# Ledger of designs, part 230: VH-VL binders against q8ixk2r445to577

Target 1, 133 residues: q8ixk2r445to577
Amino acid sequence: FFGMLQNKGLTDYCFDYNPPDENQIVGHQVILYLCHGMGQNQFFEYTSQKEIRYNTHQPEGCIAVEAGMDTLIMHLCEETAPENQKFILQEDGSLFHEQSKKCVQAARKESSDSFVPLLRDCTNSDHQKWFFK
Short names: E, the ipSAE of ESMFold2; O, the ipSAE of OpenDDE; V2, 0.75 times the mean of E and O plus 0.25 times the DockQ between their complexes.

## First folded at step 10 (VH-VL)

Design Q53 (framework fv_recaticimab; at its last look DockQ between E and O 0.93; V2 from the best seeds 0.00; counts 0 for: pae E 2.6 > 2)
Fold by ESMFold2-Fast, scan of step 10:
Structure Q53 (fold): chain C 133 residues (1-133), chain A 120 residues (1-120), chain B 112 residues (1-112)
Amino acid sequence: as target 1 above (133 residues)
Amino acid sequence: QVQLVQSGAEVKKPGASVKVSCKASGYTFTGYYMHWVRQAPGQGLEWMGYISPNTGNTKYHQNFQDRVTMTRDTSISTAYMELSRLRSDDTAVYYCARVRYSGTYPFDYWGQGTTVTVSS
Amino acid sequence: DIVMSQSPSSLSASVGDRVTITCQSSQSVLYNYNNKNYLAWYQQKPGKSPKLLIYWASTRESGVPDRFSGSGSGTDFTLTISSLQPEDFATYYCQQYYSYRTFGQGTKLEIK
């Protein structure tokens, strides 16, 4: 699967990565933004290694969650995916982060009208259901 | 085993466009990125951009993004690089080069190069 | 862009000599999560495409003679040819692959 990674509950919002410097993609938070269909910062690929890859950089970016955190941040992809970069995309659309045993949820950023994907306890909420468009 | 074979030399007038092909064999074409690099006479190597043969997604260096288009045809395992509005300083050898592991590796295989001469 | 600078631009040497060329990047190409330097070295002979010699700053590509070695970390890198052979006269390029691809301007190794 590849394309825009869209939320079922926040129906107009997609995974988006807009780093402050396109030559320094590591360490910044993945956001949710209105799906625009232009590719680039919203173009992701789900791989057989259970990675969510950001295709607009070389080396590709791989979404990761660092120990003790709930935010999704950009790392560089590696030949063999480290455990913190592995997400299981389930048939029901849930995106399960194996290392933490939590699910990716679309959430409003505190004190803001901005949205971000965060790790939360797994529920059957549409805000935890994702699909490629 | 792995081969990247490029189209032949071309001579173009200023203002024309050129389309260079790169035919891959000996590996799964859609499993590897294809990059384009050029080299002007007596000069160094200049990265132009890449395409994912699997997704069709492209990224161009900003020096070329207004004039370059990269495409592929998976049915014949061939990548293309088209450069428009040619100037004399576009005279160069153009290379395709393969990248494994989604960019986490340098260029392990290169095409033989295509000489493009832009002259009035 | 990450700018790559090589030194010297050219050098003259004799068969059997130890040759050293250096490469500097405008920012670190060391990835702190895997501790790898995203730095490669290529050899280019006249009329030929470049050939990968070294990657990850110090790992020799398969089939590359052991007289070629790479060292360095972060922003400063070195390619060494311990005992120069006739077939080694060529232009050498360093390349970063930490963020897209950029090359040094090249070092032309000539017969003395």
Scores: ipSAE 0.747, ipTM 0.902, lowest interface PAE 1.2, mean pLDDT 92
Fold by OpenDDE, look of step 11:
Structure Q53 (fold): chain C 133 residues (1-133), chain A 120 residues (1-120), chain B 112 residues (1-112)
Amino acid sequence: as target 1 above (133 residues)
Amino acid sequence: QVQLVQSGAEVKKPGASVKVSCKASGYTFTGYYMHWVRQAPGQGLEWMGYISPNTGNTKYHQNFQDRVTMTRDTSISTAYMELSRLRSDDTAVYYCARVRYSGTYPFDYWGQGTTVTVSS
Amino acid sequence: DIVMSQSPSSLSASVGDRVTITCQSSQSVLYNYNNKNYLAWYQQKPGKSPKLLIYWASTRESGVPDRFSGSGSGTDFTLTISSLQPEDFATYYCQQYYSYRTFGQGTKLEIK
């Protein structure tokens, strides 16, 4: 699966990554932005290693969850995916983070009008359902 | 055995286009990114860009952004690099080179190179 | 772009000599999460494609003789040939692959 990773509940919002420095893509938070299909900021790939790759860059970036955090942060992909980079995109559309045992939910950023994907307890909410478009 | 076999030498006029092919064998084509590097006569190596054989996604160096197009045909494990609006300083040997899919490795296998000569 | 500065541009040496080539990156190519340096060294002979020698700054590619070694971290790296052999006369390039790909200018190693 690859392309725009769109949320079902938060209609027309997709995973988006736009690092301030293209030569340093590590360490910034993945956000949600209106799906526009332009450029490479919204192009992701779900791999057999259970990674969500940002392949606009080489080396590819892989979404990770750092210890104690509920945000999705960009790391570099590795030959063997580390545990904190493993996600399961389930048949029902839920995106499950294996290490934290939480689901990725589209949420409003605190004190902001912007949106971000956050780890939350798994529910049947459409805000926790994702699909590639 | 991994092999990258490129198309033959090209002679072009300024303003023309050239399309170089790179046929891969001995490995799963879609499992490795394909990069392109060129080398002008007596000069160093210059990175041009890459393509994901799996997704078709590409990224080009800014110096070539408006003139280069990288494509692939997965059915025949072949990558293509097309350079348009050729000029004399595009005269170089062009290489395809593979990288592990995640891009975390350097170029472990190279094509034999394709000489492109641009002259009036 | 991450700029790679290689030195020297050329050098002459004799068989059996110890040879050192240096490479400096404009920014660190060390990935802090795995502590790996995304730095490679290539050898290129006239009319031939580059050949990978070293990756991760210090790991030899399969089939590369022990006389080749890489060292360094962050922004400063070194390729060392402990005892030069006749087949080692070639041009050597460093390459960062931390962010896309960039090569050093090359070092031509010639027979003295």
Scores: ipSAE 0.898, ipTM 0.953, lowest interface PAE 0.5, mean pLDDT 96
Fold by ESMFold2, look of step 11:
Structure Q53 (fold): chain C 133 residues (1-133), chain A 120 residues (1-120), chain B 112 residues (1-112)
Amino acid sequence: as target 1 above (133 residues)
Amino acid sequence: QVQLVQSGAEVKKPGASVKVSCKASGYTFTGYYMHWVRQAPGQGLEWMGYISPNTGNTKYHQNFQDRVTMTRDTSISTAYMELSRLRSDDTAVYYCARVRYSGTYPFDYWGQGTTVTVSS
Amino acid sequence: DIVMSQSPSSLSASVGDRVTITCQSSQSVLYNYNNKNYLAWYQQKPGKSPKLLIYWASTRESGVPDRFSGSGSGTDFTLTISSLQPEDFATYYCQQYYSYRTFGQGTKLEIK
């Protein structure tokens, strides 16, 4: 699977990665933004290693969740995927983070109209359903 | 045995385009990115960009972004680099080089190089 | 771009000499999470494609003689040839692969 990773419940929002410096992609948060397909900020690949890869950088970026955190941040991919970078994209569209046992949910950031993916307890909410477009 | 075999030398006029091929053998083509690097006569190595063989996704160095197109044909394990609106300073040897799909390694294998000469 | 500054641009040495070539990056190429430096060294003989010698700053590629060694971390790196052989006449390049790929300007090594 590759392309724009779209949320079912938050209609027309996709994973987006826009680091302030393309030569310093590590450590910034993945956001949700209106799906547009322009540029390469919204191009991701789900791999056989259960990675969500940002392929418009070399080495690739891989989405990770650090221990005790609920935010999705960019790490570098490694030859063997670290446990905190492993997600299961299930048939029903849920995106399960193996290490934390939580699901990725589209969430509104505080008192703003900004949106981000966050780890939450797994539910059947459409805000926890994702698909590639 | 890994091998990257590039197309032959080319002579072009300013304003023309050139398309260089790189045929891979001895490994799973889709398991590696293909990068392109050029070397002007007597000069060092200049990275141009890469293509993912799985998705066709590309990233080009900003110096080439308006003029380069990288493509591939997975059915014949071949990558292509096309450079348009050629100038005399595009005269160089153009190399393909592979990087494992993980992206964590340097170039382990290089093509033999393709000399492109841009002159009137 | 991460700029790679390589020194010297050329040098002459005799068979059996110890040779050092340095490389400096404009920003760190150490990835803190795996503690590896994304830095490689290549050898290029006249008319030939580059050949990988060293990766991760200090790991020798298979089949590369023990006289080649790499050292350094972060922004400062060194390639050492401990006992120069006639076959080592070449140009040497460092390369970072932490963010895309950038090469040093090269060091031309001539054997006296």
Scores: ipSAE 0.501, ipTM 0.835, lowest interface PAE 2.6, mean pLDDT 91
ESMFold2 (binder alone), look of step 11: mean pLDDT 93; pTM 0.942

Design Q54 (framework fv_recaticimab)
Fold by ESMFold2-Fast, scan of step 10:
Structure Q54 (fold): chain C 133 residues (1-133), chain A 120 residues (1-120), chain B 112 residues (1-112)
Amino acid sequence: as target 1 above (133 residues)
Amino acid sequence: QVQLVQSGAEVKKPGASVKVSCKASGYTFTGYYMHWVRQAPGQGLEWMGYISPNTGNTKYHQNFQDRVTMTRDTSISTAYMELSRLRSDDTAVYYCARVRYSGDYPFDYWGQGTTVTVSS
Amino acid sequence: DIVMSQSPSSLSASVGDRVTITCQSSQSVLYNYNNKNYLAWYQQKPGKSPKLLIYWASTRESGVPDRFSGSGSGTDFTLTISSLQPEDFATYYCQQYYSYRTFGQGTKLEIK
């Protein structure tokens, strides 16, 4: 799978990565932003190693969740994907982070109109269902 | 280059409605939220709400929910803000402004402003 | 709403002076997971639209002179102009974008 990773419940929003410093591609949070259909900062690849790769800029970044955290952060991809970078895209569209036993959910920042993907307890909510467009 | 060009000044009587336009160019109109901010003469800036040009979804500040309607026309890359039941304290310069990350970024580009005068 | 309080409301200064403007939020605008402060500073000249100067509390917008700097975290923020130039006489606003958007009341920087 590859393309724009869109949320089923928050239907206008896609995974987006646009760090403020073009020279520092890693270390920032992945956000959700209006799907624009052009790829670019919203183009991701789901790999056979269960990585979500961002290769709009070089070097390639891989989405990760650090221990104890619930946010998705951009890290450098490894030759063999570490456990914190593995997401199981299930048949129903759920994106399951095996290391934490949680699912990726489209969520608003507390008391904000901005949206981000966060790890939450797995539910059958459409906000936890994702598809490539 | 990014530009937001607003419609011209309006003079209205109390109780009337005004509709201000904001024409975007130099970027993908449907990729960015459009917000509206006003400024009464000699006063500070007041946020009114925003629209998603992609979906047409809106969110208004509670103070304006009863009277404001925000719309857009993607075929001409134009956003609109209509304020009804005008009062004298609605006299202000009304600005449109673009947001890159829907709340994760400040207003990076602004329209030139539209002066609305409510006078009897 | 998050209330933004600026001080002073007006400030008189001379070209070459170091000028400091402060801003306080009624609630923290620091997002814990990315450790970023959702605070911006704008400059507005009479009859003109506001211009973005600083975002993320301390990041200068492209094209903004380095005499402008922002600092602070959580609820207390400062805009500093290290050596005031004639074109810097304007009204300055802080703005939070953590929860919707609210602005400070503004600080009018006047010629002494």
Scores: ipSAE 0.007, ipTM 0.566, lowest interface PAE 11.8, mean pLDDT 85

Design Q55 (framework fv_recaticimab; at its last look DockQ between E and O 0.95; V2 from the best seeds 0.00; counts 0 for: pae E 3.9 > 2)
Fold by ESMFold2, look of step 11:
Structure Q55 (fold): chain C 133 residues (1-133), chain A 120 residues (1-120), chain B 112 residues (1-112)
Amino acid sequence: as target 1 above (133 residues)
Amino acid sequence: QVQLVQSGAEVKKPGASVKVSCKASGYTFTGYYMHWVRQAPGQGLEWMGYISPNTGNTKYHQNFQDRVTMTRDTSISTAYMELSRLRSDDTAVYYCARVRYSGNYPFDYWGQGTTVTVSS
Amino acid sequence: DIVMSQSPSSLSASVGDRVTITCQSSQSVLYNYNNKNYLAWYQQKPGKSPKLLIYWASTRESGVPDRFSGSGSGTDFTLTISSLQPEDFATYYCQQYYSYRTFGQGTKLEIK
């Protein structure tokens, strides 16, 4: 799959990545932003290695969750996907993080009007359902 | 045997456009990004941008953003680079070069180069 | 852009000499999570396309003679030719691939 990765419950919000320094993409948090399809910040690819790749940079960015964290952070992709970068996009739309055994949920950032994807215990919530458009 | 074969030399007038082709063989075309690099006479190497043959996604260096278009035709394993509004300082050898899909490797194979001369 | 600076711009040496070319990047090209330096060296002979010699700063590409070696980490890197051969006449480029691609300006190696 390739395109905008959209949330079902948080209507019209998509994965978005806009690092403050184009030459230092590692270590910044992925956010959710209104889907617009303009520019290149909202285009991701789900690969056969179970990666969510940010294709706008070379080397490509791959979404990771660092040990003990619940935030989705940009790392560099590698030839063999590291375990912390593996996600399963399931038939029901849930996005499961293999290493942590948790699901990606659209969430409001604490004390903010901003939204971010975070790892949470898996539920049947539409805020944990994702699709490419 | 990996091979990148580029189109032949071109002579252009200022203001014209040039479209260079790069035909790939000996590997899975959609498994590698295609980058374009140019080299003016007696000068070093200048990165221009890339295209993903898998998705069609492109990224251009800001110096070429308004004049370059990179495309591909996966049915014939061919990438293209078009540069418009040519100037005399666009005279260079233009190379295609491949990068593994993830982009975390250097250029392992290069085309033979296409000489573009811009003069009036 | 990550700026790559090579030294020297040119040099002359004799067959059998040990030669050293240096390369410095404006920011680190070491990816701490895998401990790899995203740095390559290329050789380009007149009228020919560049040829990959070294990647990951120190890993020799297949078919490259073992007299070529790379070293360094972070921002400072070195290409060494331990015993110069006549066929080593060329221009040598370093390149970072940590963030897009940037080449050094090149080092022209002439044989005396």
Scores: ipSAE 0.352, ipTM 0.793, lowest interface PAE 3.9, mean pLDDT 90
Fold by ESMFold2-Fast, scan of step 10:
Structure Q55 (fold): chain C 133 residues (1-133), chain A 120 residues (1-120), chain B 112 residues (1-112)
Amino acid sequence: as target 1 above (133 residues)
Amino acid sequence: QVQLVQSGAEVKKPGASVKVSCKASGYTFTGYYMHWVRQAPGQGLEWMGYISPNTGNTKYHQNFQDRVTMTRDTSISTAYMELSRLRSDDTAVYYCARVRYSGNYPFDYWGQGTTVTVSS
Amino acid sequence: DIVMSQSPSSLSASVGDRVTITCQSSQSVLYNYNNKNYLAWYQQKPGKSPKLLIYWASTRESGVPDRFSGSGSGTDFTLTISSLQPEDFATYYCQQYYSYRTFGQGTKLEIK
């Protein structure tokens, strides 16, 4: 699967990666933004290694969750995916982060009107269900 | 055996466009990114951009993004690079080069190069 | 862009000489999570496309003679040819692949 990664519950929002410095894509948080349908900063690929790849950089970015954190951060993809970069995309659309045993949820960013994907305890909420457009 | 075979030399007038092709063989075309690099006479190598043959996604260096278009045709394992509004300083050898899909590797195979001369 | 700078721009040497070429990046190309340097070296002979010699700063590409070696980490890198052969007279380029791709200006190795 590849394309814009859209939330079922937060219907108009897609995964979006807009680093402050394009030259340094590592270490910044993945956000949710209104889906624009043009790819680019919203273009992601789910791979057989269970990675969520950001294709608009070389080397590709791979979404990761660092120990003890609940935010999704951009790392570089590697030949063999490390455990913190592995997400199981379930048939119901949930994204299960194996290392933390939590699910990716569309959530409001603290003290703002913006949205971000965060790790939360797994529920059957539409805010935890994702699909490629 | 991996091969990248490029189209032949071109001579263009300023303001014209040129489209260079790069035909891949000996590997799974959609498993590797295709990058374009140019080299002006007596100068070094300049990265222009890439395309994913699998997804069609492209990324161009800012110096070229208003004039370059990269495409591919998976049915014939061929990548294309079109550069428009040519200037005399676009005179260069243009290379295609492949990169392993994740992009965390260097250019392991290159095309033979296509000489583009822009002169009045 | 990550800017790559090579030194020297050219050098003259004789067959059997040990030669070194240096490369410096404007920022680190070491990825701390895997401890790999995203740096490669290429050889280019007149009228030919570049040929990959070394990647990950020090790993030799298959088929490359063992007289070629790479070293360094972070921002400072060196390519060494331990005993120069006639076929080694060429231009050498370093290249970072940590963020897109950028090349050094090249070092032309000429016969004395």
Scores: ipSAE 0.776, ipTM 0.912, lowest interface PAE 1.0, mean pLDDT 92
Fold by OpenDDE, look of step 11:
Structure Q55 (fold): chain C 133 residues (1-133), chain A 120 residues (1-120), chain B 112 residues (1-112)
Amino acid sequence: as target 1 above (133 residues)
Amino acid sequence: QVQLVQSGAEVKKPGASVKVSCKASGYTFTGYYMHWVRQAPGQGLEWMGYISPNTGNTKYHQNFQDRVTMTRDTSISTAYMELSRLRSDDTAVYYCARVRYSGNYPFDYWGQGTTVTVSS
Amino acid sequence: DIVMSQSPSSLSASVGDRVTITCQSSQSVLYNYNNKNYLAWYQQKPGKSPKLLIYWASTRESGVPDRFSGSGSGTDFTLTISSLQPEDFATYYCQQYYSYRTFGQGTKLEIK
């Protein structure tokens, strides 16, 4: 699966990553932005290693969850996916983070009009449903 | 055995286009990114860009952004690099080179190179 | 782009000599999460494609003789040939692959 990773509940919002420095893509938070299909900021791939890869860069970035955090942060992909980079995109559309045992949910950023994907307890909410478009 | 076999030498006029092919064998083509590097006579190596054979996604160096197009045909495990609006300083040997899909590695296998000569 | 500065541009040496080539990156190519340096060394002979020698700054590619070694971290790296052999006369390039790819300008190793 690859392309825009769109949320079902938060209609028309997709995973988005736009690092301020193209030569330093790690360490920044993945956000949600209106799906626009332009450029490479919204192009992701779900791999057999259960990674969500940011293909716009080489080496590729892989979304990770750092210890104690509920945000999605860009790391570099590795030959063997580390545990904190493993996600299961389930048949029902839920995106499950294996290490934290939580689901990725589209949420409003605190004190902001922006949206971000956050780890939350798994529910049947459409805000926790994702699909590639 | 991994092999990258490129198309033969090309002679072009300024303003023309050239399309170089790189046929891969001995491995799963879609499992490895393919990069392109060129080398002008007596000069160093210059990175041009890459393509994901799996997704078709590409990224080009800004110096070539408006003139280069990288494509692939997965059915025949072949990558292509097309350079348009050729000029004399495009005269070089062009290489395809693979890296592991994640891009975490350097170029472990190279094509034999394709000489492109641009002259009036 | 991450700029790679290689030194020297050329050098002459004899068989059996110890040879050292240096490479400096304009920014660190060390990935802090795995502590790996995204730095490689290539050998290129006339009319041939480059050949990978070293990656991760210090790991030899399979089949590469142990007289080749890489060292360094962050922004400063070194390729060392402990005892030069006749087949080692070639041009050597460093390459970063931390952000896309860029090469040093090369070091031509010639027979003295």
Scores: ipSAE 0.890, ipTM 0.951, lowest interface PAE 0.5, mean pLDDT 96
ESMFold2 (binder alone), look of step 11: mean pLDDT 93; pTM 0.944

Design Q56 (framework fv_recaticimab)
Fold by ESMFold2-Fast, scan of step 10:
Structure Q56 (fold): chain C 133 residues (1-133), chain A 120 residues (1-120), chain B 112 residues (1-112)
Amino acid sequence: as target 1 above (133 residues)
Amino acid sequence: QVQLVQSGAEVKKPGASVKVSCKASGYTFTGYYMHWVRQAPGQGLEWMGYISPNTGNTKYHQNFQDRVTMTRDTSISTAYMELSRLRSDDTAVYYCARVRYSGHYPFDYWGQGTTVTVSS
Amino acid sequence: DIVMSQSPSSLSASVGDRVTITCQSSQSVLYNYNNKNYLAWYQQKPGKSPKLLIYWASTRESGVPDRFSGSGSGTDFTLTISSLQPEDFATYYCQQYYSYRTFGQGTKLEIK
């Protein structure tokens, strides 16, 4: 799958990555932003290795779970995907992080009008359902 | 009452840097993006970029990305825009303006503007 | 960048006139899934910061008089002032907020 990774419950929002410097692609939090269908910040590839790859950089970035946290950050892709970079896209649209046994949920960031994807206990909520556009 | 109050006018020589501040009040500073827009004398509006006060993440227009740095200090609800290696054609009024919800809204409040004059 | 083109660059009018200003984007700013146009209009008076008048192409900002109206969809947009008042002589800018931000060149509305 390749395209914009959109939330079913927060319908107008897509995975977005906006690094402050192209030379510092890693370590920043993945956000949710209004889906606009243009530019490189919203295009991701879901691979057969269960990675979510950021399509535009060399070496390519991979979404990873931040160590000891429930936030998603950008990390460099590795030849063999580590467990913190593996997400199972289920038939119902859930993104299941096998290492933690949690699901990716669209959530409002504390003290902010911004939205981010976070790991939460798995539910049947539309805020935990994702699809490629 | 929402207010964005900017620092005073600056006069600089070519090659210098300028840092403009924008102090927010009357709302939750980390709930809104802060954008920067400039206007050369007698010309139109030119978008420069923005910062998320919540995350510190920035995005700059390609015309400015090699010379502009946007930062913020959440403890005093202030955003900053620094432009380096100034040229005479950087002479302009620089505005800060706020945007809610990840940029899906227009600029609803603007600072009063900071005049920057670059002359040899 | 999405390029915004405004016309005319300037126009002269009298109090009480109906004036129209047009704006065209190089790409559609209509988002199909929420059916909203990410297009705004601003008014700027000499020595002042811009003031938001219209957003979502046709929604008036709170406190903006109803003589100001916006219309259009996709790539072609119009700002109309139905009965020009003395305080309306200003420069008007369209702006897209679909992909980052770009402005039209501006339309200066001046007294005839």
Scores: ipSAE 0.006, ipTM 0.542, lowest interface PAE 14.6, mean pLDDT 85

Design Q57 (framework fv_recaticimab)
Fold by ESMFold2-Fast, scan of step 10:
Structure Q57 (fold): chain C 133 residues (1-133), chain A 120 residues (1-120), chain B 112 residues (1-112)
Amino acid sequence: as target 1 above (133 residues)
Amino acid sequence: QVQLVQSGAEVKKPGASVKVSCKASGYTFTGYYMHWVRQAPGQGLEWMGYISPNTGNTKYHQNFQDRVTMTRDTSISTAYMELSRLRSDDTAVYYCARVRYSGSFPFDYWGQGTTVTVSS
Amino acid sequence: DIVMSQSPSSLSASVGDRVTITCQSSQSVLYNYNNKNYLAWYQQKPGKSPKLLIYWASTRESGVPDRFSGSGSGTDFTLTISSLQPEDFATYYCQQYYSYRTFGQGTKLEIK
């Protein structure tokens, strides 16, 4: 699977990664933004190691969640995917983070009109269902 | 049968604001983006921005960002475009246009247009 | 942002003529992931809204006569009307939808 990772509940929103500097690809939070259909900062690949890779720029980035956190951040991909970078994409569209046993949910960023993907307890909500376009 | 029906012509003074409506029928209003495009007399088409009727989220072209507000009312399947601090060069026909699916697609249906004249 | 340039700005033709209109984008509108060109063509008659003719550079919209065809890829695109009919006299616009939306300046097709 590869393409723009779109939310079923927030139908117009896609995973988006646009760091302030193209040379600093890691360390910033993954956001949700209106799907623009161009790929680029919204182009991701789901790999056989259960990674969500950002292959648009060099070096390659992989979405990760740090211990105790609920935000998705960009980290460098590793030869062997660490547990904090593994997500199981289910047939129903849920995106299950193995290490935390939580699901990725489209959520409003506090005190803002912007949206971000966050780890939450798994539910059957459409806000926790994702698909590649 | 898809229809986009816009509000009637407006005449405004410089400095005023105008709010144009676009009522959708014949399809699921929240399933498609609604864009706004204008055309000055004898000129080409200029994209202004869009709104998602589903989420209410908007994206405006930078030339209009400080003066335009796009909203919608899902209970009556109507989208709105308000342009403030009007200038004479805002005189144009304003169109709403539907994007077939969410994401990046061409405009498959257009409203009939609303003529806005800004004159002193 | 992506600038669209059309040529010619106007042309005169007779019924039955083959007409060609060109459109150039300032950067590629070919999306390499799906191998599609994000380019459309519209027809606008005086006093009326634009009407979609072609999308994905070469796909005809439902109900559009087969005398209309689109071609090209990347940055260079062409709209062809193989045998001009009286109802085809109008202004034609190309439009990219790769990055937001921008239009060419239009080509006015006039009776010779």
Scores: ipSAE 0.006, ipTM 0.553, lowest interface PAE 14.5, mean pLDDT 86

